# Ledger of designs, part 3: VH-VL binders against Uncharacterized protein B0403.3

Target 1, 247 residues: Uncharacterized protein B0403.3, of Caenorhabditis elegans (q11077)
Amino acid sequence: RRHFGDEYRINTPACDIVCEGQWKSEFHANFHKIYDTEYFEIPLDTAIVKNRANLKMFCSSTIQKYSCLRNECKIQRTPWSAEKHICVGHFDNFDRNINCLSLTDKYVQRECSNVCNSIKIEISQAEIDRMAEMDFSRQEKSEFVEQNKHCNVIACYQLCHEYIISKVCIDSAVAARSVVKSYYDSYLEREYTELNKDDQDELYSSFCRRVTPGQDENEFTANMTRYNNLTLDRMKNDIRSVFSILD

## First folded at step 21 (VH-VL)

Design z3 (from z1 with heavy chain T106D)
Fold by OpenDDE, fold request of step 22:
Structure z3 (fold): chain C 247 residues (1-247), chain A 121 residues (1-121), chain B 107 residues (1-107)
Amino acid sequence: as target 1 above (247 residues)
Amino acid sequence: EVQLVESGGGLVQPGGSLRLSCAASGFTFSSYWMNWVRQAPGKGLEWVSYISSTGEYIYYADSVKGRFTISRDNAKNSLSLQMNSLRDEDTAVYYCAREGSWGEPDYFDYWGQGTTVTVSS
Amino acid sequence: DIQMTQSPSSVSASVGDRVTITCRASQGIRSWLAWYQQKPGKAPKFLIYAASSLQSGVPSRFSGSGSGTDFTLTISSLQPEDFATYYCQQTNSFPWTFGGGTKVEIK
């Protein structure tokens, strides 16, 4: 699984692991949460974007992590990560929109998490057939399913986060939405890039491709457009339904 | 430029049927949920129906449920409303209205010019 | 269903006037309200969502406010092109419902 924190464990020196461990420990100490691969509330984590102070605290710790990697481990380049994106790449954007982002916390915690962790995730028969045609191993099939699941969950969170920003923010909705969208776009682009680098592009489902920016459409993915749009419709419907019954 | 153009309106007797169409252009039609909204003469706006981008999710106002059928053809960028068992109360200008795409809010950002339906004996 | 009540039903005003339109929901709808403008013989046009004062393509003289059950659309300085009927719409619960409209006419 290629999720949060896993990037630093792939052929990672011991020093890198130490820096990561310290960061995670500090995160836990500050927010009383465990930063793990299931941490999909980012970038609208209810604790991180609660207020400007929490955002700064998170990013201070994050910057320290990368200082550790750079200074102690002599690692000059690090892969993309959620925390890196927020704190190193786009802190000013998040900071400028923190008032809007902070308004989403109750909805993200109560609704987005629930709906996106309960979505129906399916793989089309066409893709199953394709995997068979391509002689996927059992492991590859499992990885495909897991990756597809991951993309679905991420897409759901993206839609939910964008949706709630649009509903709860006032004049900063457009800007805040852009910031969140940019995060998810980068997230998915990174997911694809990593698979592609490992020559595992075939493990990226048509849905994953559908929601990932910059993906070229081929005949197969074109044929899956309706199917994948149906998935997005389902997500939108579920999200809308959940928010429509709120008190 | 986003454009929605309604057609199919006309005069019909009570109990009659009429099919409205809405031609969409200037955007990826298949990525948007579409709605019908009507306005009786000299009255306000009334939501009639919506259909999801793929057509899987459809809802109707109680006033038209069982009589109207919303559909879409994404290949033709077309939205339709089949109206059966028409009543005098169905007399209105009918608008097709675009809803936000996935992740976007639930308001209608673009409207067609409307087509007039008159139900009269 | 959520009933939306607009007031006044009509208002006479002059160019340059401040115009305030109120929309009341029969139950709480948070800030999930849209405003539309409709000119005679034309289709409605989306104006603003929620308590926004900035919307792409909409003059800054239009602003929305309110939360819960009471909402207001304000035109800070009425222009000749603003004479129209305005509608509110709740986006909290299905079915979507509109206010009865407020006609802004020339004094």
Scores: ipSAE 0.898, ipTM 0.951, lowest interface PAE 0.5, mean pLDDT 92
Fold by ESMFold2, look of step 21:
Structure z3 (fold): chain C 247 residues (1-247), chain A 121 residues (1-121), chain B 107 residues (1-107)
Amino acid sequence: as target 1 above (247 residues)
Amino acid sequence: EVQLVESGGGLVQPGGSLRLSCAASGFTFSSYWMNWVRQAPGKGLEWVSYISSTGEYIYYADSVKGRFTISRDNAKNSLSLQMNSLRDEDTAVYYCAREGSWGEPDYFDYWGQGTTVTVSS
Amino acid sequence: DIQMTQSPSSVSASVGDRVTITCRASQGIRSWLAWYQQKPGKAPKFLIYAASSLQSGVPSRFSGSGSGTDFTLTISSLQPEDFATYYCQQTNSFPWTFGGGTKVEIK
């Protein structure tokens, strides 16, 4: 058979899957990690920001992926991703602050993880009442609760990372905190966009809205500012406490 | 910009009471933890107390615990320190001081000009 | 509580002199130390955090160094507006504690 028909093409992976697969393979080769199971976007201080060499290595392969998507697949617009944020949108900011981010990595991986994976997360009685009033299904209640937990953990990692930057970084603390804030803000904006795409805007809690740029914490449940300040105060108290018992 | 103005100082006898106030402006007061720091005449600085942005987390120096009560009124942008059972050693200039917000350093970035408390006779 | 010991308690210096102030902690505090400047009759002013990071608007003649237990504040060329008392503060462990102060006086 020398005729190349449609059957030959059906064995070829979709173009974007090829671009992504090459990038994931390079990630495995360079970092000795399987992307799908051993890379997490939260917290920010992963192996990628441990030093300038890792940042440049990760971003070199990431730029190649986006070139592949644009040139081979003709995909011009892509959704936000951690690698796109770091390497395409904000590389100069990460590069300028890489020494600070590298210094804070061990504290984020241990102290911040300890605090943020054990924080007490509660939903206000006002929000519980609204879920009942709006007749949320069991699944909708579960999704609201889990999304709220996710937002709390993200906010905790952001606050904890900013806190430790202030304590250990030289001459770049303000800029480095801004880099961390921008990353988590963008992540939360993506979370909101996905809910809005699915017409599930009501499942985005008041606290999620508080920590997501451009959102109103009182949109669906009124008078939540004090409750959300209490949540943030608890996070600051917990973060300060964990760093007060370090040796 | 950021302003902190203390008031309420004065002369009191040992065992007396006094309430200090701090008026805040130029920032979102309800988003910041606030502190009192005092300075005895000719001496150094001593941290006295803090209160979290909502008032749920409060801590006192051992030297004032049980005698002083810190509070805040976020509707009035006001910080207060109720001082009871005053002693000669409480004589000092009392400063209110702002610490950083939830993701900022926990150093005191803005201070008021202070109010003087004299405990004597 | 972590005790902070400053030395010297005072120093007499002339405009243009290099001045060095030392602060010692009773336990390791890593680099979690701040410096404040207080002029007579005024509230303290925040200068340096994290032992060596200058607050915005602080002149570059000020510098800080140190880690662990031993820290220094240096004024490379003393100016007339620098005559003041300087305090260190640790923020490693609560309660926060201040050093006793170092008064920089005109000679």
Scores: ipSAE 0.616, ipTM 0.825, lowest interface PAE 2.0, mean pLDDT 87
Fold by OpenDDE, look of step 21:
Structure z3 (fold): chain C 247 residues (1-247), chain A 121 residues (1-121), chain B 107 residues (1-107)
Amino acid sequence: as target 1 above (247 residues)
Amino acid sequence: EVQLVESGGGLVQPGGSLRLSCAASGFTFSSYWMNWVRQAPGKGLEWVSYISSTGEYIYYADSVKGRFTISRDNAKNSLSLQMNSLRDEDTAVYYCAREGSWGEPDYFDYWGQGTTVTVSS
Amino acid sequence: DIQMTQSPSSVSASVGDRVTITCRASQGIRSWLAWYQQKPGKAPKFLIYAASSLQSGVPSRFSGSGSGTDFTLTISSLQPEDFATYYCQQTNSFPWTFGGGTKVEIK
């Protein structure tokens, strides 16, 4: 999901589209992938964390994109994005930990994908009752469920990725885990921010709030801590089970 | 400061029962997985059991399966090990050990001082 | 079950010596190995996991290495407080299993 806000926009609305188009073209040229269909933000795409050269190539193009937005479009501020986080906000951190990210990426892409796409996702009865009390429409209920699902998958990837880093990386395990955690945390913060901006905070589930920094899991539905901990336990159990049987 | 304090050890006859307890403090107990590890006199370490933060996931070593029951009370910051049908080979110092939270690796970062269980006729 | 074999079972060394302890797994365990230190009458203390120091307060003279089946704990310069028994633990497959231990004694 991409969001180009109108904040601090001075130039024509089409200018940012041009910058984005150029970025996507360069991405395709460099990685032989179509960004819109073959690039993934969650987890970190193998193309960009494969090695230091790929990271630098990706970030070179990304920096150019944001230079275009700033200088050509006169857009001073842009919303959070994965590429912005990696290349503009935290390039040094990713660069210093690229060996670990490269080393663990194959496990994340393979094993974490298998686990996290197969996890059981549930909505608590308490939240179902709350949705009824608030007279949620069918669409709102569906959006709630989908958002919750999305949060669960992201959280699973985060836990799995961090777990692998902690087991696989040697010298940079702590640092790399921090970098990855920051990435996923920021991603979820963006998810919340977008919902909140549209006054749809009520569609953000207790679990989503649990895994999003700065949010209270019990704010709208009381006593959800154990339920959410159970969900997290399930994820950890599934993750360790998968890796424990690998040769 | 993280603290784990075991209790409940003692002398028991073969076939007898004991209940061990581990009192936790200095950390959010409900966020951590807990383990029991034992050490026979003059011998090495042997993993016994683990329990997840909510208690929903449990695993036992084959040597104690069917005889021991691990449980926890997060409201009381307490871990327990009910030991039934005790055998001579169960004689050991029993340690409670903390395992990392979600996303952390599977090592034991903190241990209690241990409680001694002696099974003898 | 995965068997962990430590060698030597005991080693005599002097302060300042380099000490190397080996742990061998019966199967490949990647780098999923933990090291613990235990002094007489005390509980084990966590040292290193996956050949990296993850626990705060562990002196830099301790280092781990290895992958697959062969692992090594190294004390670069033995200090008086390092005389103890050391254990490795595999965390690849349940049940978790420990090595037999290596006692580092004063020469």
Scores: ipSAE 0.815, ipTM 0.897, lowest interface PAE 0.6, mean pLDDT 92
Fold by OpenDDE, fold request of step 22:
Structure z3 (fold): chain C 247 residues (1-247), chain A 121 residues (1-121), chain B 107 residues (1-107)
Amino acid sequence: as target 1 above (247 residues)
Amino acid sequence: EVQLVESGGGLVQPGGSLRLSCAASGFTFSSYWMNWVRQAPGKGLEWVSYISSTGEYIYYADSVKGRFTISRDNAKNSLSLQMNSLRDEDTAVYYCAREGSWGEPDYFDYWGQGTTVTVSS
Amino acid sequence: DIQMTQSPSSVSASVGDRVTITCRASQGIRSWLAWYQQKPGKAPKFLIYAASSLQSGVPSRFSGSGSGTDFTLTISSLQPEDFATYYCQQTNSFPWTFGGGTKVEIK
């Protein structure tokens, strides 16, 4: 399970630190978890999707944080974040589908985690050659590998999460899948955006691009289509397998 | 619009061979797992085989294992079924059927109109 | 393999009638069941999955119910275009298996 801290913060006055601190304190008080170490963004955390009350509690606090940033710190725009996506951007969608998310959470936390934390993650020789051609440093290669791993894990959770929703949530499956898909897609888009703003988009692997919406296909990525689809096939196969042995 | 069009059916003697084809259009063929399902005259549906989007994962029903070979050409948006050592019980309408894409349910959301295979002496 | 048993094999009904089709699995398959509709000389068409009462492109008169081993497809008010053969399919484990079918015909 992957967790990102407050790296989404931009250089702002100390006022934002106060708003963030209050939010984290309230989170701890409400959920008895330390946000920075015990809350995970991928997949959706049980603390949030456990039930409607938890979702509302989390989002009330989150809305307060962003109100603080806007009204007290005069910060009108903030970058994308998981909590912002859920509570500010798409609360109604999450609320309408909370029963499905709650119902499927146990499968996400167990079976999906079993699959997605044990997937085979590879980098093609073509990409290794590309990194050499671009004269990547040891650090850049490491970052490339880690980013690629991260994308694979996110994609795996997305597929598994959507899969179990489709099989369990009956009439709400379509809507709930859309909500979950939007969350993971936005998450990946943020990953790309963060690299791109620092002119480090070359650290974004072909697989990362394959699973991130809005990525333009180029000659290199087109050549990697089969390779990346094989990765997705492997995920789908493993996901089917893990659920076929249940009960 | 999603379309699947089967071809290659016909009359063949027991022990003979036949190759079926399915032409796909209206969707990104290389992103979907594909299946063959058959229906004997006046009978129900029987799953035959599936192939993953890249062809890496293949599964056969026991009734056809060792005799049938499923394959695909993503560049041509085509699915194939090579049938060898045909038997009378292989007589059926053969359908190509699409599964959901990655993350989607396992059921067959689209079917071709089928091609008829008749095995008879 | 999981055996799927449908009942009845055929049913005669009139327009406006309530029609119920049952599918039984030889072992528990949770709610992982699909229903298909097939008209004479045509390919099967996906109808609904699991205990759905609403599927895109499918009239609301079709609904599914059940879990475990016993499942039901219900047509609340039969329409002329609903005369067809219906099949259930388990999606719990390979190999995929279908029920024997239920033919809904005009009384």
Scores: ipSAE 0.914, ipTM 0.957, lowest interface PAE 0.4, mean pLDDT 93

